# VH-VL binders against p56860, part 14

Target 1, 255 residues: p56860
Amino acid sequence: MMTAEVRTPEQGGGPLTTEPRAPRSAPGHADASAPAFGPETDPRDIIRWALAAHPDLLMPSAFNLNGVVLLDLAAQAGYRGEVVFVDTGYHFPETLATRDRLESRYPELTFVTLNAGASPDDGQTPPDLYASDPDACCAARKVDPLQRYLKEQGPSALLNARSRDQASTRADIPFVEEGGARRRVNPLAHWTREQLEAYAAEHDLPVNPLYFDGFLSIGCWPCTRAVKPGEDARAGRWAGKGKTECGLWQGENKL

## First folded at step 20 (VH-VL)

Design c73
Fold by ESMFold2, last read:
Structure c73 (fold): chain C 255 residues (1-255), chain A 119 residues (1-119), chain B 107 residues (1-107)
Amino acid sequence: as target 1 above (255 residues)
Amino acid sequence: QVQLVQSGAEVKKPGASVKLSCKASGYTFTNYYINWVRQAPGKGLEWIARINPYSDNTYYNEKFKGRATLTADKSTSTAYMQLSSLRSEDTAVYFCARHGKSGWDLDYWGQGTTVTVSS
Amino acid sequence: DIVMTQSPSSLSASVGDRVTITCKASQGISSYVAWYQQKPGKAPKALIYYASYLQSGVPDRFTGSGSGTDFTLTISSLQPEDFADYFCQQYNSYPLTFGGGTKVEIK
């Protein structure tokens, strides 16, 4: 029942890293190489570095525990940019309420909800596609809207909330991933779930209440269940469907 | 081709209210906050408030709390600001503007609406 | 409120001159500064964001610099269309605040 520290709004900064001004990482110019970050590096220092190198930095989020912690750390580090969430039409009401609480708590950030007005009956996908072909459902309702937005905005880097402790498929993620359309920054790469929980409690963060009912990884309600004692955090995602990661982290659409 | 088109000039008496509109086109209306900024004759710019058209979340400059009310209509891509209990010092040009790439920089502005408050 | 002190309040210059306008913030604001141009009877036009990044369609004779508390807008070779008012804006903290403006007039 402990409340977080009272925060005053830090407003207390063109749309584009476009043609009128060369990108920070333009060919033929000195590059801002990532420092030698280590497991003990304060995530806020990583975020400050990323901001200085990439003022167009953009943060995608589904507002799971990692994402909520990252958002608070980013606000403290001086981030004022966009936090981008995709409305699939299948989110738990608790997830939508968490989004609203975060927007109210961090007025200094800009919250963008893509695919606004989505609902199960909106005709974007056939009924029950989430059951018969979850990859196609995810592609249409989550991946495609986000990729269209990223193409429109053209950010030179993303701020992602992934950590090595989340799954065996993430065991080797670095702080900074090079290549592809843009740089990817993972400030929480070396944080454990215990560290994330402790941070969230210490700062009284608005964590999705389903987390406390055993939903350790929360996606769309048809594809998400609480995990059993001893199961991996992501065991409740697409259980029995042969799918372990969202298309955002695999293949040509990897963030 | 982002555009913000604002409603026409208004003349009001002290104590009245005014409701200004800002119609957006050329982008997805619900993806961007709308800010309201005013400029009194011969004066600088003063930020009033902003709204998220997706969530209706608002944040007001303390100076305007209790008098300014922001709303948005997603179906018409239109943001509104109502200012109540008008006084002569509310005479100004009122602009709407959307948030920019780096946060609360304001990348596109409407043409402005002149509000005159006179007896 | 963060006060943005803009200097000078006015200046006179000839076409081709280099013009420098400064803004000083009353406290650290990182690089969260934007610059605007405003002509009489018109809305402000965005020139610069994040202290030094040029808005799309803005000529490269405009440059922004600075971080922390001290910021500068420079016009390297003034053109006839550049005679206008110029404003800085901080967006680090609420309320968003603007400098008092600089009127750039033809000599």
Scores: ipSAE 0.816, ipTM 0.912, lowest interface PAE 0.7, mean pLDDT 86
Fold by OpenDDE, fold request of step 22:
Parts: C-alpha cells; sequence; structure tokens
Structure c73 (fold): chain C 255 residues (1-255), chain A 119 residues (1-119), chain B 107 residues (1-107)
C-alpha cells in the first residue's frame, strides 16, 4: 500500500512587485495654449485664466511692491491658494511685518512661510556666506527651501510678480513662460513702477515701508541697500558682487 | 505620515471653559494652518476658527468670537483651542484639521475630541 | 454666510449602484468646494478638493464636478465601504461652511 505523498505544491507567492503607481496624471486639463495677452490686458483676467487652467497654482512672494500688488489683484480675481514665502533668516523686520499685515488683510489666502525659525546663527550656512558667496547663500536659504516645497506640492504653474520694468534682465518677460518644471504666469509683466505705485496707493496696500526709503527691491538685509536716484531698482541687490538675480529664474534652479 | 492627535474627552459644567489640544506630526507644523471644526450629535459640521502656527494669525467664525481662542506651540507642534462660557449647545465632537492644497479645504483631520456640557 | 444646500439628506442604494449627491451654494463660489466622507465615530476623510480634484489615495470611482453654485459628488459604483455620511464644504469665503450631509445607507 504505497502511501502517495501528496506533495502540496508550494504556491510560490511571487513578490508582489508593487509597481510604483505611476503618478496619476492630473486629469488632462487640455494643455490649453495661453491666450494672446496684450499690454492692456487686465492682470485679473490673466489670473482668472491661470486659475482656470491651473487650479493648483501657487504664488511665491517676497512681498515687494510687485508682490503686494499681485496679491491684491489675485485675491480680487478669486485666488484662494497659497502665498509662499521663504524665511531666509536675513529678512528685514519690515519685510516680516509686511507679510503679517498682508496675512491679516487677506484672510482668504493661505500664507505659507517656509524655513520657519531661520536666523543668521541657525547653522544652515556659515555666518559670512552671504558675503563670501552670495550665490551659495541664496541657494541654501532661499532657492532650496522653495524648490523643496514646490517639488512636494507639485504645482502645475506659478503666479509670479515679475515685470519688465524691474530690471534690464527682465525686459522680455512674457505673460506666460513655458518650459521647465512648470508654467510661470506673469500678470504684471507690462506694468510699470509708476502703475504699481499708483495702484498700491489707490488701494491703500501695505507696501513695505523700506520701499519709501529707497529700497526699491528688497531681499535679505546683508545684500540689500537703498538705491540712488537714477539707479536701477535692483542696483541695491548684491551691490558690488556681480550678482543680479537670486537664482530662481535661471539654470538648474529655475522654478 | 501626516497625523493630528487630539486630547481626550472632556466633561464640563455650563459656564466653564475647556482647552483642547491637537498635536501634529509627519509634516512641517508651521507650513500649514490648523482649523477647528465641531459636530454636534447627529448634526453637520460647523467651522469654528483657524490659526497659522507660524505667525499666530487667527480668524474666527463670528459665532465663536469672544469665546474661542486659538493658540499654537511650535516647540511641540501642538495647536490649542480654548472655548469659554460653555453651554449645553456646545456639546459636540471637536476636530482639528489641516488646510489642503487648494486653500481652505481640509486634507487631514484629528480623531476628534468629545466635549460634553451638562449640569 | 454662504449656505450649502446638500441633497438628498439620505439615500438607500445597493452595492454597484451609481450614487449622486448634490450641493448648491447660495452664491457663486467658483470651484472652491471640497467633499468629505465620514464613517460613524470617525473623523471626516477628504475625498475631493477644488470641486473635481481627487485627494491622494481616494478611489477613482469618486468624482466631483461643478462650478459656480452647483456641485456634484458621484460614486460610479458603490462599494461596501462607501456606506457613510458625505459632506460638501465651501471655502471661497469666510466663514467656511458645510452642507447638511448625506447619509448613504444600504438598501
Amino acid sequence: as target 1 above (255 residues)
Amino acid sequence: QVQLVQSGAEVKKPGASVKLSCKASGYTFTNYYINWVRQAPGKGLEWIARINPYSDNTYYNEKFKGRATLTADKSTSTAYMQLSSLRSEDTAVYFCARHGKSGWDLDYWGQGTTVTVSS
Amino acid sequence: DIVMTQSPSSLSASVGDRVTITCKASQGISSYVAWYQQKPGKAPKALIYYASYLQSGVPDRFTGSGSGTDFTLTISSLQPEDFADYFCQQYNSYPLTFGGGTKVEIK
């Protein structure tokens, strides 16, 4: 009586290769080509278009004049998303106060401040890096925190406060920039400083007080000075360092 | 993983105050607003207030102004809500919730804290 | 305050059924609507944001639609785990407000 050993087949449970779930493509909002905007186009209409096309739109800001104006226009246009600020640890108290005033004025917006608790002695950078290597300092304290957050949030577009009148390097900024990690929308591309100032005054916007002291472009206090009459608005940024931009708009760190 | 863990159940008398806590983890606490929402037994959701843990900026539903006070402790990643002058109508489950990707949508919620106000 | 009128207040359905819940805002709120699922004794779970965008980890049988004043949550094929309460929320303006809820019960 041959006891047939019923070899129970070892069901080789093959490793469930959890195929990395392909990032669920956001429903194909049709790559709607940006409309032809003109110099007379109301920035609010540009913002409305941007919101319709990119509901995950984020607004990076350093709360300069352009940023404050854009924030107001965006709120009016129906923006309710994030205003993203990076605390470098080197901001002027007036800049931080301006941020707080804006948050109070626009409770419908979400003010996100990255790198909270930053200070000159926080160990994120050598104490003199802003002087010895301003590019490295900006990369570490501004660009990297912002890029990290943007990577995490993955917005399809950014709402930017850049204008042609800010600097010679921005003379050809379009309303919509294509390419890179995401679309960049510049509703204020054609607004002049005079128009921005007039708008801010008309709407009693909380502009950084330093602006009226000649700080026409405000960044970190070690790298920002007031400009002289007739100087470029950004001449006070990294003065004498041969640097004109913070690195957000060019190269590998392009937003 | 994002988590909001709330304090335990509370039983209070009318006229008393209660302070609830909401401890956040799994994300940068100061990057997100904390909202408070309550739900009375068998009822819908009612928004109370929100706080920015970074700036301590608060916004209150008018219904709760003067009675609700929001605070945040960055060192412990904990948000607090104090509710004073408690009434029987304040009997509810109270939730903390984080703001979401598109604004004031609420993407992550605490488990809730039951507050019972009884004589 | 913006009133979110949610309907129906309750419905009975079977597994596999298509379920539709509506929310009407008292004024235009663009697409600033979120949808939540709540099970008994649990916190609400986010399903949809900005009227039609699915939260991470939410099954694709949940769809949101609408803009302006009229919004809809659809469950294309009801699953056993979908029997719960559902709420809409507007976040266009303060105070944030919720619909009255819809209880989805088993038939």
Scores: ipSAE 0.926, ipTM 0.959, lowest interface PAE 0.5, mean pLDDT 93
Fold by OpenDDE, look of step 21:
Structure c73 (fold): chain C 255 residues (1-255), chain A 119 residues (1-119), chain B 107 residues (1-107)
Amino acid sequence: as target 1 above (255 residues)
Amino acid sequence: QVQLVQSGAEVKKPGASVKLSCKASGYTFTNYYINWVRQAPGKGLEWIARINPYSDNTYYNEKFKGRATLTADKSTSTAYMQLSSLRSEDTAVYFCARHGKSGWDLDYWGQGTTVTVSS
Amino acid sequence: DIVMTQSPSSLSASVGDRVTITCKASQGISSYVAWYQQKPGKAPKALIYYASYLQSGVPDRFTGSGSGTDFTLTISSLQPEDFADYFCQQYNSYPLTFGGGTKVEIK
């Protein structure tokens, strides 16, 4: 009685190496090389270039003076994409109202607010985290939600309202930043506060009313105060905490 | 998976009102605008209005101002369109659609709701 | 309102044929054009956004081109499942407007 050893064929199912499908080079990518922009370059021309090179461009905003000015310039330059705002649950009512005014003024733009329903008591963070660990608070309530959304949307570039005049830490901001997850475009890199204020006034832009009360840089209410005459515009941010940035522009979580 | 599921067919008399619903799933409801578009039998597409479910900000085609009202319920991820003073010309399939990656392109659509206005 | 003039209103083609549909805007709209496919009794399906970018899951036989006022949708090799209505849309300004549609029928 010869027991026929049924050799079970080892189906070596080699792992289907799903080779990451090479990003389909979108055919008409205009020369993605950034032109040589200068301090006198119209920000609208920079935005037009950015739109041509990056049609999936997104605009993060906290609707500060720079953000409001950039939004107007972008609309004029033909931007019709998303303006992305993170509701941390700690924003001033005036900031939220400014967002609403902007959305009404620019119906051609898409206003996206992340963390809808966020509040101090929403359980996302301990109620005193902003005081005990402001870095952790910003990470959880601002940086992580934005990063998650950007990962989901996968934009090739960001349109940012950053300028050299905002802080000493921003003194060398270029028009175009390379590296990281995506390109960053800073059309207002060389605009001064005076230029921004003049532009906002000339065009009757809805600037956050707190700006006129000395809130030259506005974030969450627990971590933002008005600045005194002669102080740095960001001196009112995390005052006394040894923190100068929210974390969006530094470290591994850099946008 | 992103889905927009609309309410069932409606039959109305001239002068009546209709309220349609569009339930969203598979994404964060408040992150995207909902648009309403209609298509009369054998005709093209006509945009009606859009709403931001987060802010309740609305924008209407002038043709429908005063007759169309958009609302959104965040708790149920549902958008609504009410159309009043119905006419025979309002007979159409009505679609809800989400805004897309580049602005006001429409990337996901509901299955449509047939509204028939007849005496 | 921006008028989108779509042509032809209908065409007959065979499987494997190259099909071209055009849309002309009444004014400059940059690249803010989308294309949709619609089958009988179904909702429109998005094909192209920003004039030339393919929506996720759409076959590469569909291509969009154009800027300013003149836009084109091309199907390089028509498949049996491609017999449908096609629409262009502008979204440069409100109100959003659509072309009149093109019916692609089997020859």
Scores: ipSAE 0.915, ipTM 0.954, lowest interface PAE 0.5, mean pLDDT 93

Design c73
Fold by OpenDDE, fold request of step 22:
Structure c73 (fold): chain C 255 residues (1-255), chain A 119 residues (1-119), chain B 107 residues (1-107)
Amino acid sequence: as target 1 above (255 residues)
Amino acid sequence: QVQLVQSGAEVKKPGASVKLSCKASGYTFTNYYINWVRQAPGKGLEWIARINPYSDNTYYNEKFKGRATLTADKSTSTAYMQLSSLRSEDTAVYFCARHGKSGWDLDYWGQGTTVTVSS
Amino acid sequence: DIVMTQSPSSLSASVGDRVTITCKASQGISSYVAWYQQKPGKAPKALIYYASYLQSGVPDRFTGSGSGTDFTLTISSLQPEDFADYFCQQYNSYPLTFGGGTKVEIK
């Protein structure tokens, strides 16, 4: 009667799946609560605060009046970071020239132009997409390139040139916007068009020459016209198309 | 992965010119400035100049103005530095470097190119 | 030009030691200071940007501090791979300038 020794199968210790240690959250940039800024607060002080809290701060710009003024103020406030521009392939030559003049004037800043080599015939969009579907055109040529870059760079904040006086939809823009993918800082939130114009003149800033021809808000040439006296500054953007924004500030693609 | 690969070592006579290359990969070449920095043997680092590969905008250290020329080729993602009227004091390792997140900090560097200027 | 005075020029330390390197700017440069490590025959490696922010992939034993004119790089516990040259850089103003370097040698 041979007692068959039942060899108890050695439970093979399964490999300790070292759970990939969650990437240590970047040391929380101390959520430095935004100071209480007021209408009389110098934009440069707001920028200095933003820089101290967010050294990876980026400045998207289309080099409109507000953008040019903000750029100068930021440089004075000690900004040395990126000015991020998207070449849609449909910019006015005057806009590109303004960019180049600004880069030359502010060598302390880093001018980044996305979508290099863009043109109407580059195949990124159908040639008539700007007319048939302006939203799709803006998404492809402006929003997507910028979003991709911002995702890659991962800035903790943006320095924006938006002001309450630009449009009715911007009437309640705060100095600091919380929530979303990153903080948004609007140092010019309370500056009027008159103040911006006066500042630009006083400091001999290289404002896009089309501004003086009635182009109070400048985007792509197929979707931008001069405004008439008494019209909203943005009435010349996508005129007749029922579109008022490019999609950067609203919806799922909000910066 | 971001990489900057520089051209090989150069030996030149005084008065000659040298042209160094820096090939970028792993990122969009036109989105970042390229800086040039040199290091003489046993010495510190000295900044020479920078170029925006998109706009070809350049800024030079005054010490190198008129002798250094920066260029960029977008088609090959390559930055170049030409240094003319070479002197013995120009003997150094030359680095290209990309600008960083906060401005003109330099986050990625090439491996360096040794330039020897000798009679 | 902004002069970055780095000190000491050299130091000897043992593994596990706390090491401190200082850089003093000739004028106020806000926080626009970077720190680099350089090993013999190699390119500089970025460690710190904007005075106190750690570059990606750099160990947390490296710490940058300071603002204005006085800046410090600290290695909390020196590792064998940390024996190298270290440089500070200012990038507040052109031309960009570097400290003279600090050689960290094994004791």
Scores: ipSAE 0.927, ipTM 0.960, lowest interface PAE 0.5, mean pLDDT 93
Fold by OpenDDE, last read:
Structure c73 (fold): chain C 255 residues (1-255), chain A 119 residues (1-119), chain B 107 residues (1-107)
Amino acid sequence: as target 1 above (255 residues)
Amino acid sequence: QVQLVQSGAEVKKPGASVKLSCKASGYTFTNYYINWVRQAPGKGLEWIARINPYSDNTYYNEKFKGRATLTADKSTSTAYMQLSSLRSEDTAVYFCARHGKSGWDLDYWGQGTTVTVSS
Amino acid sequence: DIVMTQSPSSLSASVGDRVTITCKASQGISSYVAWYQQKPGKAPKALIYYASYLQSGVPDRFTGSGSGTDFTLTISSLQPEDFADYFCQQYNSYPLTFGGGTKVEIK
């Protein structure tokens, strides 16, 4: 009578892989349709709306005239968030000084400078990449650092200093851009250069001194020149290179 | 993981100076402001100052202006606070803290450094 | 300076209780309020930012509400680990200021 020992199969309780609970989506920012803003709408009201709808709003800036004006308006509108700047390593000293002046003037804002320690010889890009491949240079030194930071921070919207007068390519820029990774708010969409200049003068804003030397749009020094009277404000950007934008606002990787 | 590790406890005499350190890790040090906050025994929190480690821009509570000095060393990801002309009232736990997502909220804190000022 | 008047200074509660702490600002500060928990001998831990947004890793039993001058932290069901000090902070303007704190004790 061979007692067959019924080996009870030890049910190997496989480790409950506690799937990392997907971060609970922030309460669905109610897809509140953007109000119908008009050309006469005070940019501060647009900013107030944006802040209410998007408390995690971030403000990318290169501290051009538009950016400086937007900073002041945003501060007045009650913005206390981040101003995000990318130090490409190729900025004019005047641009960096403008940043510093703004940071001192608006202590209520948090000035975040990305790609800290960047220099032409930092090894991030070949020293002549700005000349040989401006797109690659901008991608590596400007777009990628900003995208990485924005991905990390995950803002639901951006407060942008873009306006229709900046370039022909921006002639139809709306107050609110939908789609992509996040909403983009352009409170200054309808402000003219003259209005921006007047505002900056009236409020004694720290505009980059190069602006007064004809640098109507200021980026990296290798890719920025002063414009001549009658030229497009951005004609001095990547002049002769067939490039008109840095890549932040275009393509699949647009902000 | 974001960490702020502060220097050890300090015992000082009145009139002396103390320099506290706050070493940051787990994030890009220069992307965030470091704030200093103190808490006296059995008291509330008192904000002292903040520094941008990238630009070295500082802003001080007027109460501490002239006595507190903030610095940052990018190479070591370390923020420092020097407090001079120490008084008994400066006896407190001192915290460093990183600015948060919405501005000057403080999302990560150091463990604190006890500073005792006694004769 | 903006004064944050926090109330109550202390309260006794039992596990499972609903706890409410309030902060009143001396002036309008929009939603620029943060809440912190502090346990004895520890640093403050961030709970809420921008009046109502939960910090990462904070249990959903913590809720912040309010705007302008009146702000509230609510613990819907007090847990044993929630016995601590709580502080509000305003960060609308400098200097940054904190409430006086609320000690949540076991009843």
Scores: ipSAE 0.924, ipTM 0.961, lowest interface PAE 0.5, mean pLDDT 93

